VHH binders against q88v07. Designs and how they scored, part 28

Target 1, 377 residues: q88v07
Amino acid sequence: MAQSIVEAPIRVDTSRKIIHVDMDAFYASIEEREHPAYKTQPLVIAHDPRQTGGRGVVTTANYVARQFGVHSAMPAAKALELCPTAVFKTPNFPLYREVSAQIHRIFHEYTEMIEPIAFDEAYLDVTTNKKHIHSAVELAHRLQQEIWHQTHLTCSTGISYNKFIAKLASDYRKPAGVTIVLPQDAEPFLLREPIEKFRGVGKKTVPKMHDLGIKTGQDLYAQSELDLIKQFGKLGYILYRRVRGSDDRPVEYLRERKSIGKERTFGPFLQSTTEVNTHLKAIAKLVAASMQSHQRHGKTLVLKLRYGDFVTITKRRTFGEFIPNDAALFEQYAEEIFEEVVDDHFNSGIRLLGITLTGLAPLAFENLTLPLYPNDN
Key: E = the ipSAE of ESMFold2; O = the ipSAE of OpenDDE; V2 = 0.75 times the mean of E and O plus 0.25 times the DockQ between their complexes.

## First folded at step 9 (VHH; framework vhh_7zox_3)

Design n2 (at its last look DockQ between E and O 0.01; V2 from the best seeds 0.00; counts 0 for: pae O 13.9 > 2, unsure alone 63.5 < 65, placed apart)
Fold by OpenDDE, look of step 9:
Structure n2 (fold): chain B 377 residues (1-377), chain A 124 residues (1-124)
Amino acid sequence: as target 1 above (377 residues)
Amino acid sequence: DVQLVESGGGLVQPGGSLRLSCVASGFTFSRYAMGWVRQAPGKGLEWVSDISRGGWTGYADSVKGRFAISRDNAKNTLYLQMNRLKPEDTAVYYCATGLVRYYDSPTTEYFDHAGQGTQVTVSS
């Protein structure tokens, strides 16, 4: 009699009001603002493949170009094939950064609890806010209006009780959408979502899931925790909880000033989890050595990754105790964070990986001499 | 050009049923959430129902349990099955995209619609 291990109910914290803000076709929209003539033309933000010998990747495209099937992370040459009349605009990242900063200033008018994900994306915890607006929906609407008023750009928002669902919600309706998923709506919302929409489910994972009959949140929900862990490891553990509406990750808004870390830029971009793990291991070793050399230990590990399309994710994990200066531990934690934050931008590859320790304090105990790894600067 | 063409409206008795269809063209249908809004005589536009890209559905309280929204991405078609129709359901129904759902304040809806709408009349 296989004792049906009554899986302990997952505790779900529904007390928070989280808004995910996603700027609509951000780079393209900025370009359209600067050049209104682009609004009626297929606009592709990328280096012109005709000038680069067929090289390049689409960063983003405007609505018109998307009608031709152009999408982010697509080869620029393919975009040209799909849309021969497309206007290719080389990305102006300084401008994009400036506009992003302007938008973030607007966010700060409402709350200090802001976690930037990219130039065009952020989480806001508005459980309490500077405007004393009780309704998160109202707040989101006001935010959108203010952004429009100041920048003439639109954003879509997802509102829910955690980051995971809020992000999914923001994708529900674009452009200029507001989607709220209340606690009572979370289950039907999650169960109906295709598995591809679940964070951590990358292009390589989808086929495996499909082979296992996991195509939707409903299918995912039907899986046991153990089976998911067996098949997908840490990702399985995470997905088991996510599909049940659980995400206890806080909106990370505290910046640590003192940090020790290493970053590596890749050319060519990393295209597989295996490659990512390999490089995380290497980076972790370097960081551990650096921490040892500085006679410091930290409480927080920060993973930074930048995709090929320049979307950057920075995620931190804070521990109750100082993390031992162990490269294996740093690697493990970095991998766990990676699985947690990886999304469809992975299709554009990984351009940069970084591991950083923050919350630093002096080591109290005799430092094991870790071998000095050469600083690959 | 984005086009939304509604059909399936008509005259029906209270308690009757209708099925509305909306054929979309000029954009990638599967990439957008879709919905229905209606406008009754002398009233403003009212959100009725919407469906996400992934099939998540929402309904106004006034139609919950009576209406069912669905989509066929292969046919670029949105549907609204309306059962147990009431005189209060009399309106022009529009297929829409770009819907903004306000659960906390149902007084304001944002949407784009390109169709001419289809008249639904519920009368004894």
Scores: ipSAE 0.000, ipTM 0.241, lowest interface PAE 13.9, mean pLDDT 86
Fold by ESMFold2, look of step 9:
Structure n2 (fold): chain B 377 residues (1-377), chain A 124 residues (1-124)
Amino acid sequence: as target 1 above (377 residues)
Amino acid sequence: DVQLVESGGGLVQPGGSLRLSCVASGFTFSRYAMGWVRQAPGKGLEWVSDISRGGWTGYADSVKGRFAISRDNAKNTLYLQMNRLKPEDTAVYYCATGLVRYYDSPTTEYFDHAGQGTQVTVSS
């Protein structure tokens, strides 16, 4: 497709008040609360690598352990090497989930516009709020105080007009920090940030950025939009806007599911209808279980297949009634559609099969049929 | 980067012939199905023809018997021989791979990669 660059100003919406809440060393701080002696010991939340044969990854570590260079996502064996005296505590996820639920109940006293990211992290849109607090800084302080009073845990908050800047701000001052980045302060704040802090710039991308002389937001800002797109594609388009303070993503507090599907890729490619039907049976079982788990049923079943030569066929079949969540029935319909659409590209094999249900509705109330008089025949 | 470069378009009289070429790079050409799609002025994208890795061909009804798709894997080149051209064949013709065929529509609406296109104009 042809592409041209249009010279136009980037519009920055500064009307929202967004808070990013990040619980300080969440799992470790819960364990310290339960056993205060941990507060003065290096504590690592992970399966003990001495018991796993060196396997495992650090979930998080308390601030004492962090002084030895231990951090989350690090191999547990490396954490043991860096801090041989560390206490390793196996994660108690049921407890952490309960504490997270308590914290979310506090959030709901202030706003319903909450996007959970993890047990210990959420975005809140507080442009309006249930307590009529005008200042987002005041609201953040009250959240911190209420969380402390109810849980004896601390959190760090970042406040700005969008999710991107709010997230960056929350990392600026830890623990127990409140950091605000006002619209007029956004550009200098972003220009100082290391390129690694920009979402999408990970371990694979950082060396490429550095080779191009891009180490900070300032270096990123100096790049032309065309050059960033040529080098990084869609990521380049996004980064050009982020470094200029633009991020229109909403706080996603309501996520309605529009489809449920499962697919598999194959190597070696499937070579016969028998192989195809075997895998369609397996996929149908997964989809039926997922539909039932979500308490939904659908009126449309979609078969997707991709041949070894990358031709993709998608065919849907819509029914007058909701399709029962029955794996055998999904398999039957998928096999019927496959036989209808398969063609000579099958000589290159099948690399992908998928089954998806759409036209979803809740299961529990859609099965009730009230009598209608008189019946027409 | 996948690149597809079409050529061979032009102005031709009704009943005439043209041969389109598409040179591919950035992927193993012989492992992929290839195809032609077209877009007439003011109309949507229309699937014209495709050819599998193994040489199996498909044609839209509107061009069957008049167009012939072929490939030369040694030259990484896809061809479309267009004979008995009609004014209705006037369009930008795109070389494409990763074609998505919707069974309920004969026109390919989606593809992973396409070239910049070459203009074919059939008029007196």
Scores: ipSAE 0.000, ipTM 0.344, lowest interface PAE 12.8, mean pLDDT 83
ESMFold2 (binder alone), look of step 9: mean pLDDT 81; pTM 0.829

Design n3 (at its last look DockQ between E and O 0.01; V2 from the best seeds 0.00; counts 0 for: pae E 16.4 > 2, unsure alone 63.6 < 65, placed apart)
Fold by OpenDDE, look of step 10:
Structure n3 (fold): chain B 377 residues (1-377), chain A 124 residues (1-124)
Amino acid sequence: as target 1 above (377 residues)
Amino acid sequence: DVQLVESGGGLVQPGGSLRLSCVASGFTFSRYAMGWVRQAPGKGLEWVSDISSGGRTGYADSVKGRFAISRDNAKNTLYLQMNRLKPEDTAVYYCATGLVRYYDSPTTEYFDHAGQGTQVTVSS
């Protein structure tokens, strides 16, 4: 009698109210605001490939340009090919940052539970909020209205009980949309979504998934956890849960006491690798000291960086052995990881660096031999 | 003050067509998503269709393939072309802004503003 391993039902916490806010074509919209003539033209936010020898990547494009197939992360040269009449505008990050800051100030009026993802994107936990408004929908509308009033820019919002679904929801009705996915609607919503929209599914993963017949949430749902783990590792584990509506990630990552790390925020932003290395060295020293003071060593080093545009990268490296509590070693590993993960967002500068050790164990396993035998002396 | 004025409703036979219009004023029309909701006798408010500021359209399953939403930003006007009308389409149709899309929910409970509505009656 093969004991049917009753897969324990995935517990789904539906108690939270999460709003994902995504500014609509943020950079392009700002440019259109500053220069209204762009509203009727295909506008591409990128360096003009004609001036750069065909080099450059599209940061974003207005909706007119998108009609020609132009999209973010597209080579600028390809965008020009698709839309020969496109107007290329070099990104003005100082302006974008200022506008982003203004938007974030608005967020803070509603809640302190804010996780910025980019200049134009953030999660808000509004389960409790400063306005004492119970309706997340009302909050979302107020946010949109306030943002418009102050900036003359539109945003789309997704509302749900976790980050994963809220983000998916915000993309559903762009631009200037509000989408709510209630707990009872989560499964149908997720099942219908193409796999490309699932967080963690990148360009390299999509072909593999398609080859396996995974094209939608429904296809993904049909897979066993074990199969997904076998095929996609940790990502498979995550996706198995996500497609079932489970995402326990908090909006604000409170580092569990199971890690020792230090983070530094910069003002002004770091603009060079040299500066980054200098500060990584300093952070590494602090972390090493902390590790020593706590008499712990770790197996995993995590580098966290946040760009000026709020894009955040967290990369971890796990070692087969415990990493010695050596500041120089921590620095080296952090630098190596930085070199591996740094991308074009570096042009916006770096606003935060952090080094964290995880997989902690005590340095001295004092075998407390509990004297089991009371010496009857 | 935001104003939405619907027109184009009337009596039509099954299989017939109507075109609804909504003229908006009091806000920057081109910057907001617009939509149509309807309320049939004895029923709640049902989402019919919406269109984003960028022109992305959505339709309720009940009207998909039969109705077409469009907008003219220069005229601050929203349209709903209704083809192959059915008796079950009988309702007061409201133009609305600030609609919230409830996924897989036909009922719309929240919008910023709606007009006074226009009656659509499909009867043989």
Scores: ipSAE 0.307, ipTM 0.721, lowest interface PAE 1.7, mean pLDDT 90
Fold by ESMFold2, look of step 9:
Structure n3 (fold): chain B 377 residues (1-377), chain A 124 residues (1-124)
Amino acid sequence: as target 1 above (377 residues)
Amino acid sequence: DVQLVESGGGLVQPGGSLRLSCVASGFTFSRYAMGWVRQAPGKGLEWVSDISSGGRTGYADSVKGRFAISRDNAKNTLYLQMNRLKPEDTAVYYCATGLVRYYDSPTTEYFDHAGQGTQVTVSS
């Protein structure tokens, strides 16, 4: 049962800055990027109902298709009836996952407090941020611009002091919108929302609420806490708080290991490529063992070297596939990079060598839930 | 304590020249490699040039042939002569020790010490 036995004053914490990011028509926009001709054609991301015997549902549709009344979660057969000329494209989830991962790397430039909800949706806590940007609105605009520059995709953002309001705000200006709800504006904003917008009030609950005369946040606000709990249980307890602007849920994130590496310092300094390669072989063996013991593989190998005169070079090489955890392969790549970057500072000797793997993801031995979260590589 | 003090920045039209200086103290200057990094507005740090304790020089591709690094170990001073300046050279320029260069990117994210920097602005 709910955490409140007696009606008590609700405290609202307005100290946080939360951004909800929602990619605009994500799957369809990716397909339009890959095949620009789709931008002027009605495009529906679904299995073709003419080939499935009329089965399947629309995941998303581009804006051209939406003009014919096509929308997400609609039966694919109905979408075909509404728009017989529509192009049906089977979802390319591997591609969508890759684009989502690229977007999440952008998020990580600003904060580590990231809660992915879906490939196209995340919460960011930017109360403090890595760029020391005072304005959450400025930060949201920078995110949108960087996402556009790297991916050519647009997103909509909502900004407020909690997850609930930030989510609602992101829906107000699509596509490419930024909406902020300040603490002083939260109550008017929430009171005018249709009850369907409140988390947990879905298709089965809406009719019950309407039968009780609850159609808007204002109607919900007018209900006593006890009445809501009697009618809706835990949901009633939660909704009483949400409509009053209270949502203490943290942005739920995982801090994951971002790299695995080994480095060594030398005295006396290394004086020849032969000495360097000998030690790169030893370091590669240690890194491969560490990658395997952590049950990870990575897409990027980084060589670090420091000359005797303290000049340091770091060079990364990113691969299209995860690099096998093979010491000989790590050694080979490290040696290739060394020959590419070594210069006349080598006359002072080599005081440090290091090999690091980044772009980490779990090996396939884990039980994965579907879909994979976008913050994994 | 290690101290690095840059000077010589300013406003210059495209095609112009500036000479930056960096006076070092608090360490045996002649034994350390020295370098210049820069930061354009909203960008990361970019390696520009370095010079070893023995006088060997290196340059980023974007400045090679236009910039010349030098040092005077007797005066504990590092120099950067910048010629044929372009608007893209607009940045705060830092004198540094212990630089890390990224060969797959012009940005650098690590050094042992740097000064407060000197502003170079190239505009019409």
Scores: ipSAE 0.011, ipTM 0.514, lowest interface PAE 8.8, mean pLDDT 84
ESMFold2 (binder alone), look of step 9: mean pLDDT 81; pTM 0.829
OpenDDE, look of step 9: ipSAE 0.011; ipTM 0.244
ESMFold2, look of step 10: ipSAE 0.011; ipTM 0.465
ESMFold2 (binder alone), look of step 10: mean pLDDT 81; pTM 0.824
ESMFold2, look of step 11: ipSAE 0.000; ipTM 0.114
ESMFold2 (binder alone), look of step 11: mean pLDDT 81; pTM 0.821
OpenDDE, look of step 11: ipSAE 0.016; ipTM 0.356

Design n4 (at its last look DockQ between E and O 0.01; V2 from the best seeds 0.00; counts 0 for: pae E 21.6 > 2, placed apart)
Fold by ESMFold2, look of step 9:
Structure n4 (fold): chain B 377 residues (1-377), chain A 124 residues (1-124)
Amino acid sequence: as target 1 above (377 residues)
Amino acid sequence: DVQLVESGGGLVQPGGSLRLSCVASGFTFSRYAMGWVRQAPGKGLEWVSDISSGGYTGYADSVKGRFAISRDNAKNTLYLQMNRLKPEDTAVYYCATGLVRYYDSPTTEYFDHAGQGTQVTVSS
C-alpha cells in the first residue's frame, strides 16, 4: 500500500497583497479606553485568581503589566505572582465583540475579502480593493488611521504576498506598526525566525525540533523535504514550503454557507447494496456531526452517486420542516433515494457516494456568537 | 485530452436509415458509459440513448424500437443505428460521456464531454 514520493518544484505565487491586522493588546486597550485610570496601572484581563482558587488564564495584559512579564495564555495565578499589584478585570466579551464589529465595518469599506481569526485579528486580501489604493502599505496606514479615529485603539499590520508571512510581519513593530515583507525579502526574513513562530510548531513539537538541531528557519531550510516528511508527516511537508516563502492558502472571507456535505470516493468500487448502505451510514454520521458543529439545520437532503462508468446521479428530497441533525435519519433518506435512482450502471460499481444538506438555517439565534464567538464560561 | 469525433450524418428521406459513429480518444473508452444527445433547431438538448460500460442500453421513448446503440471497445467507437427516420428526428447529434441525471430538475441530460456533433436531416 506504500506510495513513493517524487519531489516537485516549489512555485511561489507573489501576485497577492495580503494584510494581517492585529489589534494591540485588544481587550486591555478597550478597558483602558473605558476607564483611563487603567493606562498607568498594570492591568490583566482575566478572572481574579484570588477569587477562582488560582485557576484561569490571562487573555491579555496592558503594556504596564507586560513589563512585569505578564503575557497572554499565562496562568492567572502566575500573573499575580509576577505582579501582585495588578488589577484583574473580568473580560467583558459583549463589549469586545461590539468593538470588533465596528472595526470589521471599517475593513468592509476597503475589501470584502476578510478572514476574521479572532475579535482582534483578521486577514485582508487587498490585491484589488474598493478604494483603488495602489499601495498596500498606504492602505494599511489608512486602516490604522481610520480605526484610531473611530475607536481610539491602535493596531499593528503585516503586509506580504501570503498569509503566513503577513502574520509574522505584523509582530515586528508593535504597537501601531506597519511592516512589509516584499517577495525579495521573504527568504532572509523567514530564515531568521525562531522555529516556534512557524505554524504547527507548538509546545509538543518544539522539543523534537530542537533535538534535531532545528531552532530557526535557517535550520529548517537546511533539512531535506524527505527528512521533514519522515519526522513530521504532513507538518513536515508544509514547513518545507513555508520556510521557502510558499503559502497558497486564500483569505477565506466570511460567506453565507449554502450547503454542508460529505462524500467519499472508493477504490475498489462498491459492488453491492450492502456495501453502499454501510458507507451511507458512515457518511451520514459525518454530515450530522458537521451540521451540528456548524450549528445549522437544513430542509433538503441530496444524495450524489457516481458509477464506475462515470454516470453521475443527483437526487434531492425537500421537506416542509427542517430535518433533525440525526445520522440515522440522514442514512434512512439517503438509502431511500439510492433505491429510487439506482439502475444497471451499478454493474460498473459505485465510485463515489455523497450526502449534502441544503436549504440551511441557524439552529440557534445569536448575533455573531456561534461561528466566531464561542459561548463558554 | 478527451476527444469525441462524430460522423455518419446526412440528408435522408423519411423512413430511411443512417448509422452514426463516434471515435473516442484520450481516455479509457471501455471504462465509460457513452451516449447520444440531440438538439433540434431552436430546441434544447434531448437525451437519445446511452450504453453502460457493460453494454446495458437505454432509449428515449421517442426512439425506442427504431434506434439501436452499440459500442466496439476494441475500436474505441460508439454507434447509433437509426431506422425508420422521421422529420422529427432532424437534429445535430452529439456523442457524449460523463452523463449526469437530475431527477429534481428539467429532464435535460448533462455530460462532461461531447463531440462537435453531426447533422441529421430527414426531409422529403
Scores: ipSAE 0.027, ipTM 0.616, lowest interface PAE 6.6, mean pLDDT 84
Fold by OpenDDE, look of step 10:
Structure n4 (fold): chain B 377 residues (1-377), chain A 124 residues (1-124)
Amino acid sequence: as target 1 above (377 residues)
Amino acid sequence: DVQLVESGGGLVQPGGSLRLSCVASGFTFSRYAMGWVRQAPGKGLEWVSDISSGGYTGYADSVKGRFAISRDNAKNTLYLQMNRLKPEDTAVYYCATGLVRYYDSPTTEYFDHAGQGTQVTVSS
């Protein structure tokens, strides 16, 4: 009696609300925004192969160019072959980064649980959110509207209970789409998807899968876990679970550092104001460098000092505007605060000095108030 | 204000054809996906078809191969060509924007805006 190893049912956590946001033809859309004439032309974001000796890769293309078969990661020369009338635009990454930053600022208004994948793509866990909106669909629409309002760009969203399905969903209806896959819809959704859409299935894996008769989620579902592991190793293990709607990966969000600072402990203790200033200068330089590296600016500077007798003073100064990331300025403010707070405990020396910036925001803060639905005028 | 005005509905015999139109105003039409939903008597709102701003189309299984959605961005107009109409297609048809696609669900619960609808009756 062959004990049918009752494969333990894969536990699927459906408790989360995940929104995958994908900007529609992001770079091309930005270029079209900047140059409306591109909207009616096949636009390819790439170096012009005619100028590069046939070298280059397509970063992205607008939907007009895509009609000719142009796609991302295609050789630029091939794109030209497919679309001889294509307009090639060299990527402007500084602009793209700025726009991306603007979009991410919008995300932060809704949740801190943001996992950026690229400039144009992110996961949002909105199970709990800052807007206290229960409906993920409503949130997705609000996001799309806000993004449009501020950037005049469109995005597609996928909504589901995990990252894997949310991402698949966002690809389902582009551009400017909203697709929701409820838990009860997950299985049929996944079964119908071509295997090429499954994360982890690359160009090298597709032929092998096809040779094995795995062309769709349904075909994949029919495979045993052991067979998939045997054929595809760890990927097989993952795919067995994914096709069954399981993805326990959290939205990995970088806790926005609420503060950036540096501290230094001294031995021997500092005994003079001159020494204190010297070290504040050094600390300020480090903080400024850190602020720059994180592309943040702050509104509040905090001085921390600890005396030899372990009495600790923390004093903050908040400014009406963001403090420029200038080491000299940080030093100046720190020194001013020190002069204000220093007392008789200074006789015991200073054991620790620290400068911290709080009230952090991204450096590229553009408040674009655009109407939600701009009139075609 | 966003306005959607449907037209083209009417009475048709089984196997007949109709073409619905929807004229949009109050927003940049070309930037948004548009779609059609319908409500039959005694039934909920059912998704019929949609078209993205880039021209990608989707269809409910019930209308696939019979209906064709299209758009003219220059005219701010959405179209639905309905061929081989069946009695089951009898419904009020609404033009909608901000339509959410519920995969494998015929019911649409959320959209940003919809028109007043146009009646389609398929009856012998």
Scores: ipSAE 0.163, ipTM 0.647, lowest interface PAE 2.0, mean pLDDT 89
ESMFold2 (binder alone), look of step 9: mean pLDDT 82; pTM 0.841
OpenDDE, look of step 9: ipSAE 0.036; ipTM 0.492
ESMFold2, look of step 10: ipSAE 0.000; ipTM 0.124
ESMFold2 (binder alone), look of step 10: mean pLDDT 82; pTM 0.836

